# VHH binders against Protein EARLY STARVATION 1, chloroplastic (ESV1), part 37

Target 1, 368 residues: Protein EARLY STARVATION 1, chloroplastic (ESV1), of Arabidopsis thaliana (Mouse-ear cress) (f4i9g2)
Amino acid sequence: RSEKSEERRFDQKMSAHGAGIKTSSSAVPFASPKSRFLSKQEKFYPRCTPRLTGPQSRDTPPKRDTGIANEKDWGIDLLNENVNEAGTNEDGSSWFRESGHDLGDNGYRCRWSRMGGRSHDGSSEWTETWWEKSDWTGYKELGVEKSGKNSEGDSWWETWQEVLHQDEWSNLARIERSAQKQAKSGTENAGWYEKWWEKYDAKGWTEKGAHKYGRLNEQSWWEKWGEHYDGRGSVLKWTDKWAETELGTKWGDKWEEKFFSGIGSRQGETWHVSPNSDRWSRTWGEEHFGNGKVHKYGKSTTGESWDIVVDEETYYEAEPHYGWADVVGDSTQLLSIQPRERPPGVYPNLEFGPSPPPEPDLPPDQPQ
Short names: E, the ipSAE of ESMFold2; O, the ipSAE of OpenDDE; V2, 0.75 times the mean of E and O plus 0.25 times the DockQ between their complexes.

## First folded at step 19 (VHH; framework vhh_3k1k_2)

Design z6 (from n2 with S105Y Y113H; at its last look DockQ between E and O 0.35; V2 from the best seeds 0.00; counts 0 for: pae E 2.3 > 2)
Fold by ESMFold2, look of step 23:
Structure z6 (fold): chain B 368 residues (1-368), chain A 124 residues (1-124)
Amino acid sequence: as target 1 above (368 residues)
Amino acid sequence: QVQLVESGGALVQPGGSLRLSCAASGFTFSNYAMRWYRQAPGKEREWVAGISSSGSTISYEDSVKGRFTISRDDARNTVYLQMNSLKPEDTAVYYCATWTYKWDYGTYERYDHWGQGTQVTVSS
């Protein structure tokens, strides 16, 4: 039997342990809106292989990203010729590389390249696949898929794709990027996963976001965020982050904002849960009326509250830093994909909605 | 299949001592934290103590600090709760528990596991 005020004091002493407890004054600081810059991912190029040797081994898990890659970061360079090669290096490791084309209905064409390797004893292995796809609906796709494991038992996989298609209701062109990456240790007591996306249409609509989670040092974390710009001045941004120790302490912070023409709101919550399930939380909000007045309010489970109106200018990011013109300029390889030649009298099937990128086809042993 | 089996519960007088054990099987014990909970009749189950997978972090509910000690023996796959200076308010069924984690394609899932419990009664 505990009094909540006494547990709150004890929980505050545990904040240095790993809890994200936030104490506040009556004037609670606003959490800044977040803008994600595109990060440079380490470019991954096929290694130069001298005559009589295959690709170099890949035995290290990938690093976490700080943003989604663009096509230039991957350096996709498909072979013009069909390739089907394999070999054994002097250390006993094996390798292969292959390429080809796959054809299908409605002008479908997939150009692809695949390579991989395996250590002599089989304790490590890796594969990498690249492709470009198109069809007669105007759909285009670039993609990468990689996976591997090493002798330490670590394993990883990653996918990335970039897509051009028509939106079902607006008939506008859209460019979309998506990526996933995961790595885990052989003991499975450490690892991480990231999913990223960016979507753009020709009228300025933009959606970006990420879902991430991981575990390290007896602690797990989760992070989700999103940004939406309608291209006409309307903005929605949000973040939801939380963490958990393996002993049951949990804490988190979340906020959102919505704005148009200087009018909108921000709101958020910071919270903490003790292993005994006692919960502390503090909520806050701001209403911006577009006239130099801001209503600020909030409360906590410990009884703190405020409700005031202040004179304050409204600031928020009304337009994305990176939009349609930028993504078109950074997607030249995607846009340059040549569709399969259309025989006379054959017409494409019309798409009436956004098409998610299809799963990558596994290349056959030989190209078709 | 994960199994947690508590033992050592007994009837003791106030001020007495008791040591509970929880034998674990069906998972890699050293990779996971272990926790003790208790439930008195008519009350909600409450957390009592926890010890991290490495053993380096230990925490206790306020009402048992200084009286209870949690420890683990990874070679025997066993977690212990040494209970000293027992009070009638400590009367409860005591459970051990753990959370296991799995990395699946694009997901990270937590699984809760509980023992059957052992009765501790503190009365004269």
Scores: ipSAE 0.439, ipTM 0.791, lowest interface PAE 2.3, mean pLDDT 79
Fold by OpenDDE, look of step 23:
Structure z6 (fold): chain B 368 residues (1-368), chain A 124 residues (1-124)
Amino acid sequence: as target 1 above (368 residues)
Amino acid sequence: QVQLVESGGALVQPGGSLRLSCAASGFTFSNYAMRWYRQAPGKEREWVAGISSSGSTISYEDSVKGRFTISRDDARNTVYLQMNSLKPEDTAVYYCATWTYKWDYGTYERYDHWGQGTQVTVSS
């Protein structure tokens, strides 16, 4: 009686679920602290509106991360006549409106308008200024400045500028856009600042960048990034973001990419620092050879390391998404500025003011 | 000018207790976190404890957890370090520290401030 021991072959189908390490470059969402400034929009602060035709402005801080708005969005309101008016509304609020026309040498002309208001109790105020400038050199400038305070003690300041000029070296037309924004809380240890810039020339050279930083009570954050296009196919992009607590915990992420004609490199670092100065770091790099192969390497302070060549197509932007044609299209008002008539036989003095020192091309060294 | 002045350092026996104080001046004390560091002979300065500006967040170095307590009195512009169950390894100069920040129209600047330190010696 042969007991057939049925060897149950447990076919362990080891389903090699290749855990595709989705290197989700989980951009650690720098949870930008939601600016509480958004929630305060609902309080109808008496808009210091002058008479029915008087200027109106916002009584809330600007939004964060807005970049450089188009000229059409800034509500440029230049008065054609010289005005100097002020009044008091029925509610006791006050307003003013003024405009001027400044003339200078070399055909310089500046048209400006300024308006503002103050609440009855003085707890809130706002000011807006617009200007356009030109001279015989071809220089044109359009700008806005806005500031305010509300009854909660919040304060803000914004400026936006567009400049058309001729590049000193290349004699190419250049358009530069810039914006700065700042807000401070009256009730919390909170504030933020943003600086944006864009520079374009007619040959496709483009520079863009932003510096952002803010504080909310026990936390501070920084964000810096830049893009550079040489107009010949060379591209540089970089980011540097980090945050810090009051107790000294820090963390951040940065990367840089450089490409030319399909060949380039990417490098980055994610890091964390404890209050005791213990540092964790992960660094990575990619070399793109332009042949469909990418060398990927990296390491961490915890002992992680990799070094591999993979078949991967290289993706990079050889040209800016928003370039010369775009900025020209969006600068209609700037371009429409009419210089003063130049008298016969008078030639503009091409005294090229000192070009602002080129901002250092290199990502600022992380604060040690 | 920011000033931090430590006091309370002494010679104590192992297992003893000591309370350090740091009097702060020259800045808005309530707006800034305060920290304690220590430096033993021949060693690098090490972080010991920190308390946030609000006092809501407190942190300790692992070796002092459960033994040391950091606290602050904003009305007196003073931060304290209560040290219990002291060990010979706790022998060091203890320093009070803070960071102040300047935010102005596109600039952020941080300034580190340190006291002169107070000597704590734990010996039999």
Scores: ipSAE 0.524, ipTM 0.836, lowest interface PAE 1.0, mean pLDDT 82
ESMFold2, look of step 19: ipSAE 0.367; ipTM 0.763
ESMFold2 (binder alone), look of step 19: mean pLDDT 89; pTM 0.893
OpenDDE, look of step 19: ipSAE 0.461; ipTM 0.814
ESMFold2, look of step 20: ipSAE 0.369; ipTM 0.759
ESMFold2 (binder alone), look of step 20: mean pLDDT 90; pTM 0.896
OpenDDE, look of step 20: ipSAE 0.000; ipTM 0.195
ESMFold2 (binder alone), look of step 23: mean pLDDT 90; pTM 0.893

## First folded at step 20 (VHH; framework vhh_3k1k_2)

Design aa1 (from z6 with S59A; at its last look DockQ between E and O 0.45; V2 from the best seeds 0.00; counts 0 for: pae O 4.4 > 2, grease 24.5 > 24.2)
Fold by OpenDDE, look of step 20:
Structure aa1 (fold): chain B 368 residues (1-368), chain A 124 residues (1-124)
Amino acid sequence: as target 1 above (368 residues)
Amino acid sequence: QVQLVESGGALVQPGGSLRLSCAASGFTFSNYAMRWYRQAPGKEREWVAGISSSGSTIAYEDSVKGRFTISRDDARNTVYLQMNSLKPEDTAVYYCATWTYKWDYGTYERYDHWGQGTQVTVSS
């Protein structure tokens, strides 16, 4: 049954009698006092104010996991003149700026600039040091050191270096880049440390690596990785990561990759250790035969196992994404360093100090 | 010097209950996780329970889950282990433990601290 309930059209015509009451309210123009904003000429006191222009503020710890920044990002500013200046800002903060040069044997020259600031109460301070070094051997170095503490109790230290040297044996040019960063919290039992390195030679040999450590109270994590390119197609890559919780739970992941001319292997392990020392682990491997076949195998402590040959294309990076040409291109300031004029008849003593033995690329010892 | 002193161990019948206490001194108690371990005769020391510094994270060994409760009183620098439904298999010396850390940039040292233990015997 259809009941059509009715759309009652209530038409109410209410008559809009527009009574035009012209209330002439004479808005007395409140003469807003022209506050003479005396443009206090902010006397540009040479505030060693942290120029916001740098990749990082001077009053905060460095960012984590940033790798090695480029020369441009570091804002290297070496003073050409010997300066020794200090001052106090209007807010009571202080600043200093100094520069100099050190001379040594074999044409050694170090140009350096240092600047810093301190808050009025001394709770915060920062220091930046820049240097360039050279000698008659072709050695060049560009570097920066930054450190500071803030009112929150955070402290940090950061260094970056680029070094050009000639290998004594091969006469090959080598560029080495390194960075170290660390910070400690003032409020928590927390800190982190990062070490980065890159080494390049003109033949395409490349080494890259990083060590990262962090702690937050009783939690900690560690990350290591490395890449090696021999310039001839041999590649080694590895990672080792682990973490520990407050209760003693640990977990980690590591892998290694080795390739040459399309043939190679991958292997890895994922593991977990409970607070009661129960260990779970999974190990896996891949053998790449260069023929489109891959042998894949693995096992776990829980009884998983596999051993198969599959049709799979092998993908690996035979060359570094960032190599010699790239680092040279990004090291323009380093390369622009001018050594001292060598007197006629004076030859640099090529006593190349023993290259520190390559830290044995030993894969981190498996925690026993 | 870090000191951990366990108390509350006793002889109890199966199904009984005990509350162990560990009084801590020589470190900022509230900043560190506390743990209980036990060692039965002829067995290795085994982890029993843990409580984070904040108390927000608690964990137990599987054999004691539902029976044991770990808690902490930061005001008293004390960690507790309430043990209910005790079994003969729970007979052991119970140890309180904590790990303190010395931070140095790029490295850390862990120091393990143990109490002398308190004997818990569950026997009919």
Scores: ipSAE 0.030, ipTM 0.402, lowest interface PAE 4.4, mean pLDDT 80
Fold by ESMFold2, look of step 20:
Structure aa1 (fold): chain B 368 residues (1-368), chain A 124 residues (1-124)
Amino acid sequence: as target 1 above (368 residues)
Amino acid sequence: QVQLVESGGALVQPGGSLRLSCAASGFTFSNYAMRWYRQAPGKEREWVAGISSSGSTIAYEDSVKGRFTISRDDARNTVYLQMNSLKPEDTAVYYCATWTYKWDYGTYERYDHWGQGTQVTVSS
């Protein structure tokens, strides 16, 4: 029988064992956007009216701990034509909007749109670029890059991507999503960075993770975690979180689990280091044998220890909560990207040339 | 270039007092914690005291607690170590230090900065 657990988030049971320092905070200040024209309008050419609509304001920094956005959240809408427009909003800020495409070998095409704005005194600015890429190998990519700064020198940057490709060896379709997010104060004494990824293939392989760090209020912190599902019941999950003060006190919490068919292990450590390098630590582990017995053990630097076998059913998350079917359903714009049309090829008709007529690849195999 | 210059080291008798100073330049002093270390001949460098960038958090190694006081003057870019009730075991070269941090896309780097040291000798 499948032994699923509710332990999808690594930071549930184990974080209660950690050093217990709350490090999540939104202390980096960012300017609110100025009043702007909020209506989103498509470019069009009425008989005698000028076009007066600028791009929507995008002077919004990314937020921490939000994962990878859905493609719908961006509202990507690339124009079918080249655009090069600029103007001034009612508040005196300037804007621009441009679009185009780049072509390359093997059917490569990148359709893109770039937009931006600048405050009336030049002290703040923003830029956002959208793109769709494709080629004749089946590769498709949908992406965003945005950045900005405010009058206090605070700055931010974010990338987001969805990629479809076909693995050359397995011939499996893969969808990969990623995001990078960064915000920094103008003094550079506070800020944060996050990198997120999600990878899926058509047979259920799934990999997810994040790498985060930041600095705020005389503390620095790091968080890394990963989940890996092989699509056949094997699962690996892990986390490693730690923080330090600028005087050298450090603390952290880490754990991992590996399971297949009810057999596996969990283990972890909670630790603290003083500025003079004195270390406190508590480790623990569980071995699950798939027979209703679990070996639980642990120790600490203060002399605590245990080593017992208990009667306990094994529970763990054997399948991802969000998998291939879900990401396909959420990636409709990516999947709808149209590659360049391949121009028809015509070989010369040579009586003595080496160009034989094409053979059928397959005989008829079913009624039409 | 970050520079830290210690001064105030001297020969004193047991029970005496000294005040060490560390003048800092080449970085925004008020953004960073300052720390004192010491190293006796043939031994590893040991942490002695630290003061946070705001000055609100202070920590000491156990053997100097109650005898040493760390302080900072951000207007003069200077950190101090007031050393009272000195013992022969306090004999060492004393170093001023700081950790500065820099991060850009994808990296977060710590840079350690050290002074040249000032000799403190406690003997009769």
Scores: ipSAE 0.367, ipTM 0.762, lowest interface PAE 3.0, mean pLDDT 79
ESMFold2 (binder alone), look of step 20: mean pLDDT 89; pTM 0.886

Design aa2 (from n5 with Y113H; at its last look DockQ between E and O 0.01; V2 from the best seeds 0.00; counts 0 for: pae O 15.9 > 2, placed apart)
Fold by OpenDDE, look of step 20:
Structure aa2 (fold): chain B 368 residues (1-368), chain A 124 residues (1-124)
Amino acid sequence: as target 1 above (368 residues)
Amino acid sequence: QVQLVESGGALVQPGGSLRLSCAASGFTFSNYAMRWYRQAPGKEREWVAGISSSGSTISYEDSVKGRFTISRDDARNTVYLQMNSLKPEDTAVYYCATRTWKFDSGTYERYDHWGQGTQVTVSS
């Protein structure tokens, strides 16, 4: 039975009426919302400027950093006189300030200033130390140490150092920067640690790296990266990151890049391990031939594979973005350190400076 | 949820003694420092005393030193303020407080928690 598709002819009606009502839309001037620039009150972290009132206490751990801060950011303020002072602020917080200088062999001089405080309620304590060191060998060091704790059991520590020395091998001036930061919770199994280093020489050799670790209860993450420039055009960069979740899932990503004169390789791996110990991984590589062609290859545990040559321009940084000229420019305070006057006829013993303090025991590498 | 409940506030004569209690709940009491504050009429809230989580660190406002004693009983989740040699100027609402910390991605945030307070009146 053929039920009829009624074609309802919806009619055309024409009507033209053109009336041009010039509605003068009075553009009500949208009052530009006064962007209340809530001036983020930059929490004036009490700059070590000796305000008439003793140093203000820090009651919180520092934030993680993404690099080594510049000298200006550390607010190094060494006292010129030996001071030993303490007091109480109007808010009930207490402070101390001390300074001194240590003298040693080979014209060694260490000027240091230390200050600290306690909150009015005793819930937090903090200490900051600055130092400058020099000797007749040309060694100069500028450093800062900051630490604190609170009544909840939280603790934090931060150190920053810049060192000028002559490289033993090259006899070139070398500047080394380093930073370490850590914080721990007193109430939770939580904390983080960061180690940063930068090494520069006048020939353009540059090494940079960082190790980062964090834990929050059953979650943990690691991040490592390094950059190496030989000053001749050879570049090595690498990263290694991994994390573990509360669920027992693990994932990681690592890659390496090596280049010289437009030729090089990249390789990497991304991996995932499920709580059930199922492992997924993808490995990839790139060979750069310097001729505008790149061989790309890779495979995964899921059966993915590729092997192709593509026309692609090779891009890499042959020189560090931040190199010798830059670090020298940013190390004005370090460079301004004045060694003690060297007596006539006295030559510094070229004995290699004290071995850097043993690296704090890195948490034991979890056995692979 | 963190709860702090003060008790023990009363009217006392000058030279008298009073013991305040603060019952804590909703957090691991033993992990946190405890504090007492007071607020007199028309004045700002002021810190009075603090005791660390371990009890090893104790601090007092200068005006109450030697007269007040802060203590804690972790088994009872309670912090105490023993107030001796009370003076009219000690008249205030006394508040128990704690500060909790949250660690997230390498940053710390603090949260202050307060009780409702207990009235202490020292008058002749």
Scores: ipSAE 0.000, ipTM 0.187, lowest interface PAE 15.9, mean pLDDT 79
Fold by ESMFold2, look of step 20:
Structure aa2 (fold): chain B 368 residues (1-368), chain A 124 residues (1-124)
Amino acid sequence: as target 1 above (368 residues)
Amino acid sequence: QVQLVESGGALVQPGGSLRLSCAASGFTFSNYAMRWYRQAPGKEREWVAGISSSGSTISYEDSVKGRFTISRDDARNTVYLQMNSLKPEDTAVYYCATRTWKFDSGTYERYDHWGQGTQVTVSS
């Protein structure tokens, strides 16, 4: 009698990249590009705007894997006056520009501009909206929204925003950025989505991350990562990336690290799953004791293993490469937003601005 | 409403041949990969073969490679499994499968679809 004896094949060629045993993790390196989900030839798109100029035609999807832009990269320039203009180019395409402002309670003001264009036959169109918001609590916001479609059936949507607010728990000012992008192919067999965020406060608290996913005709991918700095020396970073073919082959790489004062750990896994659900994996870890000793270990489903202690200095990124001072310097338009002026005789509510904590009592001066 | 309907299962002798068909409806067939699975009594369902949406990538489980051939006909919304040199170990219910997907803002959802299966029996 023969018991089951099955040799599992491992496809080393299908492995993702290795676990980050030695990493210099930052948000910028994690924004590595992926293959384009839709190949497009460069198209000549003629414009004819003789005496009446309108906005440029915008008929291509946004690029993926670019991170969060700075406000200067957008060139946000809100119109100071109300505008309502429209026109037709010589090729029959149309365009418009409009602007306005909205007022609301508690000093709320939103200034906005909107532009758009449309081809003569209506097969392509695009819209961009920009805004600036403020109120009397000190809240400020800059934002952009873009969308469009083209004659090939592609559609896209993109948002970006930058916010200043006071955190309810910490009572500190925060600057937060976020962006979302998505695009869909006209064939519905390809598309992608990205969400990015960055949050900062004046004491060094920093949170960054991204969620990305997509499908390029015959493969799907997922990428998530995060970084957290508490501003007091505690660091957490992690990445989880994986992909799948239409035929059921999956592969991925994930890792995390946690550190405080030179003490902490790293660990990760590289893995592959065959369409028949056979799983190969290789795990690894590092334990850093803060005394010049590092425990390094790992194993695989094929029987590989190691377990050693070495003399090695601990290196990790204890502070973010891009933090509060950087985001303040890159957010001058946001910070310069002037709140709505108060009319004479109008007073704010009693919650305007945070109150400082009570001062301690002065020492008594009573002699005995 | 995705539907997958297998047909062509039969009783055959060892060494024989059989062709399975799977008719698909309720989705754009040419946009999705098609796969065959099988389940023998007392065993878990196992993958057998797959063909990509374009037809350019084809893959087989090791025990059927060289004996089975998967193909697709996008004009008829049908995937086929030609099975040659059949062995008693190939006895199973054979299932056609596909995975559809939808992008929605903030989510990428995947949906597995299975046929009800067709019985293949290889015995004397």
Scores: ipSAE 0.382, ipTM 0.775, lowest interface PAE 3.0, mean pLDDT 79
ESMFold2 (binder alone), look of step 20: mean pLDDT 88; pTM 0.874

